# VH-VL binders against Cell division protein ZapC (zapC): the designs that were tried, part 1

No score or structure here was measured in a lab: all are predicted.

Target 1, 184 residues: Cell division protein ZapC (zapC), of Idiomarina loihiensis (q5qx64)
Amino acid sequence: MESESHWLWLFNTESGKLSVKLSDTDVFDTPYKPSQLVNIHFNEQMMDIEDATTFQIVSETLEAYPADKMPCAPQNAALNATAWCRFGRPQMPQSWHFQKSDISEWPLERRLCELNSGFDQGLFLILDTDDEFATCLLLSEGMQLSAIKSLRQYHVIKVTLNRLLPATVDLALSAQSNWGQQLA
Unless a header shows other numbers, all headers, positions and changes below count from the first letter of the chain; antibody chains aren't numbered by Kabat.
F, E and O stand for the ipSAE by ESMFold2-Fast, ESMFold2 and OpenDDE, each averaged over both directions (binder to target, target to binder). V2 = 0.75 x the mean of E and O + 0.25 x the DockQ between their complexes.
[cut] marks letters that were taken out.
Atom coordinates printed by the task and the answers are left out, and those that the model quotes come from them; centres of patches stay.

## First folded at step 5 (VH-VL; from s21 with heavy chain S55R K65Q A102K, light chain L96Y)

Design k3
Fold by OpenDDE, look of step 6:
Structure k3 (fold): chain C 184 residues (1-184), chain A 122 residues (1-122), chain B 107 residues (1-107)
Amino acid sequence: as target 1 above (184 residues)
Amino acid sequence: QVQLVQSGAEVKKPGASVKLSCKASGYTFTEYYINWVRQAPGKGLEWIARIYPGRGSTYYNEKFQGRATLTADKSTSTAYMQLSSLRSEDTAVYFCARDTPKYWLKGWFDYWGQGTTVTVSS
Amino acid sequence: DIVMTQSPSSLSASVGDRVTITCKASQGISSYVAWYQQKPGKAPKALIYSASTLQSGVPDRFTGSGSGTDFTLTISSLQPEDFADYFCQQHNSYPYTFGGGTKVEIK
């Protein structure tokens, strides 16, 4: 695999696909439609250092979790996350789909969260946060929002902070670390 | 080119307040965080707070909570920090510094002001 | 708060020398470390962010490495203009915190 510094963003106007050229033989397609993207007026462009750095950090973050506890491949999630961070169109909040949590402030270091729709609960990667909202990338294979509406993997949704739940995988890791410290 | 230009040196008495300014240029002021960091003589750097001028949202180091107040004027691309109830320990060089709003990259500072010396003495 | 323990506090080196500065975080902070250079009477200058990403315009003789708790700034071949103070900083979580600094002096 080529270094991230040699990766290319590809946008095909005809097919409407945003892709990442990882090598001469390896191209990754994002699931995002042109309507979900901005600044896509190009055919090919090199990833910049920020994109490369974003990919590395996201990958590292996801790879820190046991593979059997993650519903996606870290590389795929990281590529989609990087793509959204670069080209994703700002989303309107859709908090009403999700149940409220007891959280009013979300710590910066928590990069994963869960959301509960009342029909289903999904694992998300946080792509952005401010004082009111979080933009989240679905890592789970799917998530049911209602009887007639579902999210697909890597769908991006914006919600108020009070909808965020701690990720189960994070809670488990924290419990292990605390237990280790207590035994030390 | 990106520039942050800070106000001049201040001399204050204990218990007084000081308001420092940081004028930004060379970029879209509303799209980057402005952070405030201080450095006491011969000591390390200490982060105080940040503001996002686009929304006016702030986050403070708990150490300075209630004593530091950040504001921003979008019309003049100027960030302000007011520090009240000044103590001798507040004697330091105060810097403003730019920070990206990108979630996965934020928290480091790519451009700095020249610094403002604040001296608190009786 | 996350404590960044930087070492050494000072070192003497000659032009052309390889210089290594380390920072240890009190807890795991992934790759969220930045490095700065500061000269007397001047503001810090960014060198590295996200542990290993070189800031634009910074010479490639500066290299950052590490993940988790242990981080390193390396100057492969010290130049005359590199004699300065250096600081690490974690940008993993609020409040952001800095190392104590390292003064690189001429031998």
Scores: ipSAE 0.851, ipTM 0.931, lowest interface PAE 0.6, mean pLDDT 94
Fold by ESMFold2, look of step 6:
Structure k3 (fold): chain C 184 residues (1-184), chain A 122 residues (1-122), chain B 107 residues (1-107)
Amino acid sequence: as target 1 above (184 residues)
Amino acid sequence: QVQLVQSGAEVKKPGASVKLSCKASGYTFTEYYINWVRQAPGKGLEWIARIYPGRGSTYYNEKFQGRATLTADKSTSTAYMQLSSLRSEDTAVYFCARDTPKYWLKGWFDYWGQGTTVTVSS
Amino acid sequence: DIVMTQSPSSLSASVGDRVTITCKASQGISSYVAWYQQKPGKAPKALIYSASTLQSGVPDRFTGSGSGTDFTLTISSLQPEDFADYFCQQHNSYPYTFGGGTKVEIK
């Protein structure tokens, strides 16, 4: 299953479902609605080299953590991350849901972060950053954003960099490894 | 048989632009990266940028950001690099090179074009 | 940018000699080093990638080794066609960067 040489993107135009065919018997459904997606005019399509690279990078990143410290299977997160990187519609920032941090710079090698809505704090995978924003995919099993709004696992939100908090798992690893100072 | 055939030599004045071509054959053009690398006379190699023709995505060495533009024409299997605001230090041989996807590993170049000499002088 | 420091810048050798070229990265790059051979007026030719994996069609007298920051290319028995320039290149991260080159010339 770690070999993605035969993996296919599937898009069912009737149901609006984006999926990955992993084998003749195994299909992975993404949670994204067509309104969240772009470039979905196909029935099936091979994963390309950039898709495979994204899958491998995310898998490797998450597999470096102890399984009991991750709220999800690394493969599931990697499949959804790859789908969003390939087909996700550009997001408007929604930073107002989250408390500001004291962090002025975010190390680009740090692929995990946490966001705090004041109602909940969730673990996220950073899919992309620029000078101002980070695009974050929820790894936690859900996160309340407000009294009436929640974010589901693997869904994506865009925030200004000053909302990012160091992931608790990275703080623990830095303390264990003793490789220096401040993570954030 | 994989082959990358580049356009002919160019002589330009400072301030001009040049557009170089790289025609690929012997493989599926949209499945591999095309990189551009230059070599000034008697000097080492300098990576400029790469394009993924499958989706047209690009990544530029910061040194060339804003001056270099990569494009690809899938119908002719041809990659292009345009370099603007030329100056004498841009005098070099410019190569296109294919980025190999063995085990989806990228960043090393298994096939190279023959090179295009660009000379920038008053 | 990751700086690749290659040495020596030139060497003289005879056919049959063992030749060793070294390359040092300014930071850890795992095993993501490639080696190229370049003859005058020609494009580089890939010899090795991922530090030690030999390209198809390259003679087995070429070997690569190393990981982390220190890498070597070895030619076990130099042949007349091996007199050329040699470059290392890191392929760990953008921007890809090259060593300064080593000219291997006939003694």
Scores: ipSAE 0.054, ipTM 0.652, lowest interface PAE 6.1, mean pLDDT 88

## First folded at step 6 (VH-VL; from k3 with heavy chain K106R)

Design m2
Fold by OpenDDE, look of step 6:
Structure m2 (fold): chain C 184 residues (1-184), chain A 122 residues (1-122), chain B 107 residues (1-107)
Amino acid sequence: as target 1 above (184 residues)
Amino acid sequence: QVQLVQSGAEVKKPGASVKLSCKASGYTFTEYYINWVRQAPGKGLEWIARIYPGRGSTYYNEKFQGRATLTADKSTSTAYMQLSSLRSEDTAVYFCARDTPKYWLRGWFDYWGQGTTVTVSS
Amino acid sequence: DIVMTQSPSSLSASVGDRVTITCKASQGISSYVAWYQQKPGKAPKALIYSASTLQSGVPDRFTGSGSGTDFTLTISSLQPEDFADYFCQQHNSYPYTFGGGTKVEIK
């Protein structure tokens, strides 16, 4: 696989698809619609160093978790995350879909979270945070928000910080590390 | 080109306050974090706090909580840091530094001011 | 707070030498490490971020590597302008913290 520096962003105006050309024979399609994207006035452009770096870090982050505990392939999630970070349109908060948590501050280093709609709970990758909101990428294979509304995998949603829950996979890892240290 | 220009050297007595400025140019001031970092003579670098000028949101190192105050003036593209209750240990060169708002790349500083020397002495 | 232990504190080298500086984090910080060069009386200059990404305009003789807790800055062939202080920094979490620095002196 060629280095990320040789990857190309592709936007097809006819199909409305944003894709990443990974090689001559390998193209990854993002699920995002043109209406969800900005600065897509191109047919193809080289992925820049920041995008490549973002992809690497996201991939590394996701690969650190056991594969059987992750609902998606790290590479796919990382590509979609990178695409959104580059081209994603800023979202309006939709916090009302989710139950409140006891969290008032979210640590920068915690890159995964869960959200609970009361109907379902999903695993998310954090794409952006500020002092009030978090932009989150759904990693789970869908999430039910209501009786009539559901999110698809890799859907991006913005919520207030007080809706974020610690990811179960993070809690498990922390528990294992602490237990190991106590036994050592 | 991106530039951060800081105010001149300050000499203060213990217990006094100092307010430093950092004027930014060459980029959209409201879209990048401004961080403050200090360096005591012959010592390493210490991160103090950051501000996002676009929203005015701040985050402080707990060590400086309640003593450091960051502000930003969007109209002049200038960031400010006020440090109160000055001590001799606060003698240092203080830098402002730009930081990307991109979440996954956040926390490193691509452009720095020239630094402001603050001397606290009786 | 995350402690960044940088080594060595100083080293002497000649032009053309390969120079290696290491930084160890007190806990896992993925690839969130930056490297800076600082000359006397000047502000730090960014060299590397995210452990291995070269800042624009920085010569490719500078390379960063590492992940987790152990990180390395390498200068493949030291140039006269490279004699300076070097600092690592973790940008994984607040508060951001720096290594103690390494002074690269001429032999």
Scores: ipSAE 0.904, ipTM 0.941, lowest interface PAE 0.5, mean pLDDT 95
Fold by ESMFold2, look of step 7:
Structure m2 (fold): chain C 184 residues (1-184), chain A 122 residues (1-122), chain B 107 residues (1-107)
Amino acid sequence: as target 1 above (184 residues)
Amino acid sequence: QVQLVQSGAEVKKPGASVKLSCKASGYTFTEYYINWVRQAPGKGLEWIARIYPGRGSTYYNEKFQGRATLTADKSTSTAYMQLSSLRSEDTAVYFCARDTPKYWLRGWFDYWGQGTTVTVSS
Amino acid sequence: DIVMTQSPSSLSASVGDRVTITCKASQGISSYVAWYQQKPGKAPKALIYSASTLQSGVPDRFTGSGSGTDFTLTISSLQPEDFADYFCQQHNSYPYTFGGGTKVEIK
């Protein structure tokens, strides 16, 4: 038996809080407000095999990066990503907060990106793309978008692909690979 | 039940075009990718392209860019592939296949059409 | 393009045997491997995706494992209906690419 096969979605119908029961003593609370989630009609529901597979692959992807390069615990990011993929409401694009890039297409395998507001630059996990937009989850601790608006960690925002930047951690790994090739 | 029903066999001369159809049922057509894959006689599988019917956006294997054209008709839940400038090497069974909308699981084909045989000969 | 090298190209086995088929990717693809079964004159049928997740309705004698570049499909106890061709496929990057196939024949 895998540990993920025992995980349960919990939803408090009074508070609107979505959580994951990891064990008898461990409950992970997602930060999402009821207005950010689809209508949820259960109090408790088993995590299905696709949810468990999503959590595992997101965790593995983030764990492949050096821990000192990641602004969050990979498991926390993966739990929030899985929750949003399952229960997040469709988002309107909010591209106007971010500076444009040269990108018109985004490679399927590139799972991290950065966005630049002109005030701050944050690291994001891509949750979805439909060839025009990317739905992105903030991994950085926080990100200033304007003089009066900030984006909190694990908050989700949708942007056109031409706002995406390559993640710095991915560029560093590419540079490291180039040095390895030169030494051969 | 999810079902993909493809058009019938085609015999073509070199230089001609063929347009294959794939009618989907049992799910929301605009929410899943449709991929096209071919299999030449006694050969393995080769991915051609995919379409997202909800937006009409396409992505092509470079090998087929300029020759293959994918379209979708939302009103009939039907995907189409046109392949132009046919050569004998294009003789194959052509499959349409469904791809999950879930980004982190995407790229594998859970349901396949029965296949359409295209024979290109003089 | 990512090359998927599948082995063996064929094998002979008896009912009840344990069968192992391997695929090697030409570069890292995380856990993005699917496995398909194909019988003569028919479309492929999905068995496994994301390296190890069993597709609904597939018997649990089929298991997948591996990550990075090396992947395996194992049939723990071969049944008469399992004699078929098997293909791996990477679903990490475009273009999606397939292994050359493994024909599993009755001995």
Scores: ipSAE 0.747, ipTM 0.875, lowest interface PAE 1.1, mean pLDDT 90

## First folded at step 12 (VH-VL; from r4 with heavy chain Y52Q)

Design w4
Fold by ESMFold2, fold request of step 17:
Structure w4 (fold): chain C 184 residues (1-184), chain A 122 residues (1-122), chain B 107 residues (1-107)
Amino acid sequence: as target 1 above (184 residues)
Amino acid sequence: QVQLVQSGAEVKKPGASVKLSCKASGYTFTEYYINWVRQAPGKGLEWIARIQPGRGSTYYNEKFQGRATLTADKSTSTAYMQLSSLRSEDTAVYFCARDTPRYWLRGWFDYWGQGTTVTVSS
Amino acid sequence: DIVMTQSPSSLSASVGDRVTITCKASQGISSYVAWYQQKPGKAPKALIYSASTLQSGVPDRFTGSGSGTDFTLTISSLQPEDFADYFCQQHNSYPYTFGGGTKVEIK
């Protein structure tokens, strides 16, 4: 009945490529190198219920924002997020690329953030947080990190919580909600 | 398969402390969160706190801040909750419960311990 | 704290009936609702998480729906083993909070 129940994880042992087979004619390639992924022991595997649920919630979360405020296709972001949540290898923090904020705690429900390198500010989807770190997936089309370094869309970086900024799209929605509430 | 086995019933006087245990088996203890939830007689459920046993990170419901302390022993796959300065309203069944490591699905409890009854009376 | 208001507090039904239980959150919680069944003297048992995802081993007569603030648990055809207490829980934000419960009794 649902499209996710027919989706397969594909792993090409020659290329080390992780993909999702969406249909007989539609295959989505993730951008992740084998070194960024855990050991994968299959060529094909059905997406399990937890993977499908993750995809659905991430998709719904991103689709709730106006399309002109999202720098990404929600389905593509959700596929890459689901792949990383399932198969991504733990990463070392790389907080030094980003300016510090005044935030030391991040609410569980806040799923988007922004990071500021001093060169650029990008929109990210949070893939995981704890008391110390956030693992973030870039939604913006690209982000300059330094004079010589950039981060590509859908690539993942780990930072301490004190690098996170509230997403601009969330601040705009909060302002609209307050105005609407005031009218009602 | 997955099991959470809790320590036996406790009877305490007001002002005392209690330390409850929750022994996990059938899965990798350090990968999953352990939450503590209580249920007073004839009442609903109240979340107390959670711990990630691998990292040792904890988060407490404000109502229990300063009274509840969560720890975990990786070598025995056992989570502990200590509750201090007990009052009669702390009389309840205390459950430990397992929570998925998956951030986007986190916060629901797929396996529960059998519960430990703590009675606080003067 | 997010308050989960569950309704009804009790209901009487017969085997084979369709039963609907609702929960309303005091704030938007996306799809982050779980539903539990609890029998007397027992720990709760998870039925549904993320509003609509059925837990493994739970019969498909249990369905969950809703998003935002309004959520429902439906039992399409009550069985004798379904007479129990039911609780919703939001898992959107700390502290996790539970509804007041619904006792489903035999008529």
Scores: ipSAE 0.799, ipTM 0.885, lowest interface PAE 0.7, mean pLDDT 90
Fold by OpenDDE, fold request of step 17:
Structure w4 (fold): chain C 184 residues (1-184), chain A 122 residues (1-122), chain B 107 residues (1-107)
Amino acid sequence: as target 1 above (184 residues)
Amino acid sequence: QVQLVQSGAEVKKPGASVKLSCKASGYTFTEYYINWVRQAPGKGLEWIARIQPGRGSTYYNEKFQGRATLTADKSTSTAYMQLSSLRSEDTAVYFCARDTPRYWLRGWFDYWGQGTTVTVSS
Amino acid sequence: DIVMTQSPSSLSASVGDRVTITCKASQGISSYVAWYQQKPGKAPKALIYSASTLQSGVPDRFTGSGSGTDFTLTISSLQPEDFADYFCQQHNSYPYTFGGGTKVEIK
C-alpha cells in the first residue's frame, strides 16, 4: 500500500462489485452485493478522511491481536468494515439465530464479540451499537447457523445486545495484562 | 452550517434546579449525539452525559447520575439538560457539543455551543 | 475512569517556535484521542481526532501522534493566533475524560 496515495472507491455497475483502489496495481474487492449497499451512485469516488481514519482505527484494533488468533487478515477485515460503514444498508435484526447471553450492557471499548448459534460460534467485529442492537461483521471464515444455513466471512448481521458474548481473544489479553501488572 | 445555540446565563441558589437548552441547526438533529460538558472557573473540562436525540437514549457520567437529566425535542431540534440539587461546585460554563454517529469515530466533539454560565451562590 | 495526564501545564514560546504538548493515558486507549484549542471566553475548537486525523479547516501546522498511552500534539511553527489553551481528550470509553490543559503563552 502506498502511504501517500489517495484511495478510491470503485463501483462497477456491470459486475455489481464495490472495490477499493489502493494503488495503480492493487484493487481490493468487497464481497457485498449492490442490494446490500446504499449511496453507490458513482463509478469512482475519492475516499474521504473519515473513511481513511476508520480504516486506520479498525486496522490498528485488529493488529493488536496475535495473528495466529485471528481468523482473517486485519487489512481485509478493515477494508470490508470501512466499506460497510460508508455504504452498508441498514439491516433488520436476526437475533433468533443466536443463543442468549447474560450480557445486559455492552461496553463501548469492546470492539469484538462472539455469537453462538447452537451449531457454531463465530468471532465478529462490531460495526455499530445502540442501546438495543449491535451490527456485527463476521471475521471467522464461516459460521453455521442451522443445518441448512451458514454465514460467509465478512457477512454483516444485526442482533440484540443480549446475544453478544465476550470475545475469547479479549479475555485472553485481559488475563495476560493482569498477570503482567501483578508481576510489575 | 452547523450551529449549536445555548440558552442564557443562570443564577441559582444551592439546592435549586436549572434547565439549559441547546438548539441545533444545519444538520439532521436526530442522527448525531449531543453531549454536555462543563468547565469550572480556571479548571479543565468535565464530561457530564450524552443523548441520542433520535432514540432518546442517554448515558450519564456516574458523578452526575440522579442529578442530571438529558432530554431532546425533535420537533424543535433542541436538547435540554436539567441539573438538580445544585451546589456551589456546580458553578461553571456548560457546553453542549455534537458527536458523530459513526461508531468507530464516536466520542469526540466537532461542534460546540457558545456555553452557558451557571452560577450557584447563596 | 481513564486519567489523562497532560504536560506541561503551561509554556512560553515565540512566533515560529515548534511547540509540543503531551498527554499520557492511565491505560491503553488505542488511538482514541482528540485535541482542542480554547481561547478566553470561547468554546473549545476541535483540532485533531483519532490521535492523528486533522479536523477540517484546521491548519496543517497542527499534527497529532501517538497510540496506546502516549500522545502528542505538535505545532510546527507557532502563529500569533495559536496562543491559547489546549486540551486532550480520550474518546475510547465512558466516561469521556480530558487532560488538565496546557496554556501556550507568548514569550
Scores: ipSAE 0.926, ipTM 0.955, lowest interface PAE 0.5, mean pLDDT 95
Fold by OpenDDE, look of step 12:
Structure w4 (fold): chain C 184 residues (1-184), chain A 122 residues (1-122), chain B 107 residues (1-107)
Amino acid sequence: as target 1 above (184 residues)
Amino acid sequence: QVQLVQSGAEVKKPGASVKLSCKASGYTFTEYYINWVRQAPGKGLEWIARIQPGRGSTYYNEKFQGRATLTADKSTSTAYMQLSSLRSEDTAVYFCARDTPRYWLRGWFDYWGQGTTVTVSS
Amino acid sequence: DIVMTQSPSSLSASVGDRVTITCKASQGISSYVAWYQQKPGKAPKALIYSASTLQSGVPDRFTGSGSGTDFTLTISSLQPEDFADYFCQQHNSYPYTFGGGTKVEIK
């Protein structure tokens, strides 16, 4: 917590990059373009407590999964997620790319989901939800949406809730937990 | 300064309905969530429901499903909770409380109303 | 529903004492725990959220810790104004649920 409190948001107007300065020698670059961001009228800004807390929770959430089952490093995902939560521009829904799921209600505690385009299926981190939509960050290295369109890792997309699928890794984790309880 | 000001005490008969109000100020009403929590005399806290005033979306504790109705008036920055089919067990202090819109930090309450006492008795 | 088991239900302490209150969740809830202080006739006041993040304006003698199922609120040096009821709350999933409370009384 204390370490994150010293982190800095950096925005370079020349390169158009949003970065996080983790230390004097460690800077993390987000993949987000200025057009995807809001309130970036700064060069350097201290990360606030909410951002630091967000980073920690996201990191902890992702670190709870087996590393071999996750397509990305928890720290990188958490940094990008935190960046988007702080500076991400609201997205227009693009639900038409994805197949509908049978889910009627998405539980709050499920922070991961999968989306299926018919061409590919990707693992996503949920960044925001309301009663109709979810904003999702791609954790998979990539995802094909169509014959000509693909998403890159950490791309953010907004979809209707009825497109969300339970994450395979969550199902596995739940199964393990239930089994552990039965043995106890 | 963030403030939540609730309506006055209510005395009701069993089977009646009550509608409480919570007027918010000092922040953008439509961005945050309003939750309702009650506390029976000498008892703990019980979560009832939440509303997102901007969209009017609600989520209810199943215990109160069908009896509690949350609404919000954006023009007056006021949240309402109606509780019907009142029972003696509904006697409690009812609080409205603000909840952050940030998804990963959602579910805790940083500001509370002063509470409204609802007494249900024959 | 997630059950939050809070202990102790009451304790007596003196000014300057270290006070510890614990809350155990019936299932894993990551770090989604908040702590509140409540004085008689008043609404709860937020102290901690996300298990360990101190709410703005709250003295740093209050600290929250824990993850998974076991959580702790610590008051490093009890002050006269700290005699009150304390509640934990999980904000991991609906319905949100609270602990039974701890009354901190003057010895």
Scores: ipSAE 0.914, ipTM 0.946, lowest interface PAE 0.5, mean pLDDT 95
Fold by OpenDDE, fold request of step 17:
Structure w4 (fold): chain C 184 residues (1-184), chain A 122 residues (1-122), chain B 107 residues (1-107)
Amino acid sequence: as target 1 above (184 residues)
Amino acid sequence: QVQLVQSGAEVKKPGASVKLSCKASGYTFTEYYINWVRQAPGKGLEWIARIQPGRGSTYYNEKFQGRATLTADKSTSTAYMQLSSLRSEDTAVYFCARDTPRYWLRGWFDYWGQGTTVTVSS
Amino acid sequence: DIVMTQSPSSLSASVGDRVTITCKASQGISSYVAWYQQKPGKAPKALIYSASTLQSGVPDRFTGSGSGTDFTLTISSLQPEDFADYFCQQHNSYPYTFGGGTKVEIK
């Protein structure tokens, strides 16, 4: 895989696909539709330093977790996350799909969360937060929201903070760290 | 060109309050965060708080909780910091600084004001 | 709060020298470290963010590296205008915290 500095954003107006050209022979397609995107008035655009940096940080974050505990490849998630951060259309909150948690504020350093719909629980990557909402990227292969509605992997959804749950993988890591400290 | 222009030097008595201003230009004021950082004479940098001017959302260093109040005027693209119950230890240069709205890049400061000297003396 | 331990507090160097400044975080902070340069009577100037990303307009003789807890700012060849104070800062979590600073003086 070539350096991020040489990556290109690609938007095909005919197919409506947003892609990342990673090399001459390697193109990554995002799952996002034109209706979900903004500022896509280009055919090719160089990935800027902010996007490259975003990709690196997201990748690093995801790679810190055991591979067997992650439902997706870090690179794919990072590319989609980066794409959304650059081109994602602001979403309307859809908090009603999810059960409430006891969370009133979300710390900046928690980059993963879980959401529970009552039908299913999914792992999400935080893409954005403010004092009221979180924009989340589904990392799980899918998530059932209702009897008739499900989310696909890498779907982006905005919810109120009081719907966020700590990620199980984070809790596990914390437990391991505490155990190590107790043994030391 | 992005610019942050701060108000002039202040001299206050202990127990008094001071309100500093930071006028932003050259970018969409409501999109970026404004942070306040101070530097006491001969000392390091200390983060005070941040505000999202578009939403008015604030986050404070607990050390300053209850004493610092951040506000923003969208119509004038000006951020304000009020610090109350001033102490001699509050003597410092106070900076406003811009922070990106991008979540994954948040928390570092690309543009700074020139600083405002606040002197607290009896 | 995350403590950023910066070292050395001061160093003397000559033009053309390679200068290295380190910052150690009290806990893992991924790559969320920024570096600033500050000259007397001036505001800090951003050099690096996200541990290794060079801020626009900053000379490439400045490089940042590291992840987790140990971070480094390197000036490959010190220039006359580089004599200043340097600070690291973690931007991983609130409250944001700075290192104690490093004064780079002329030898």
Scores: ipSAE 0.927, ipTM 0.954, lowest interface PAE 0.5, mean pLDDT 95

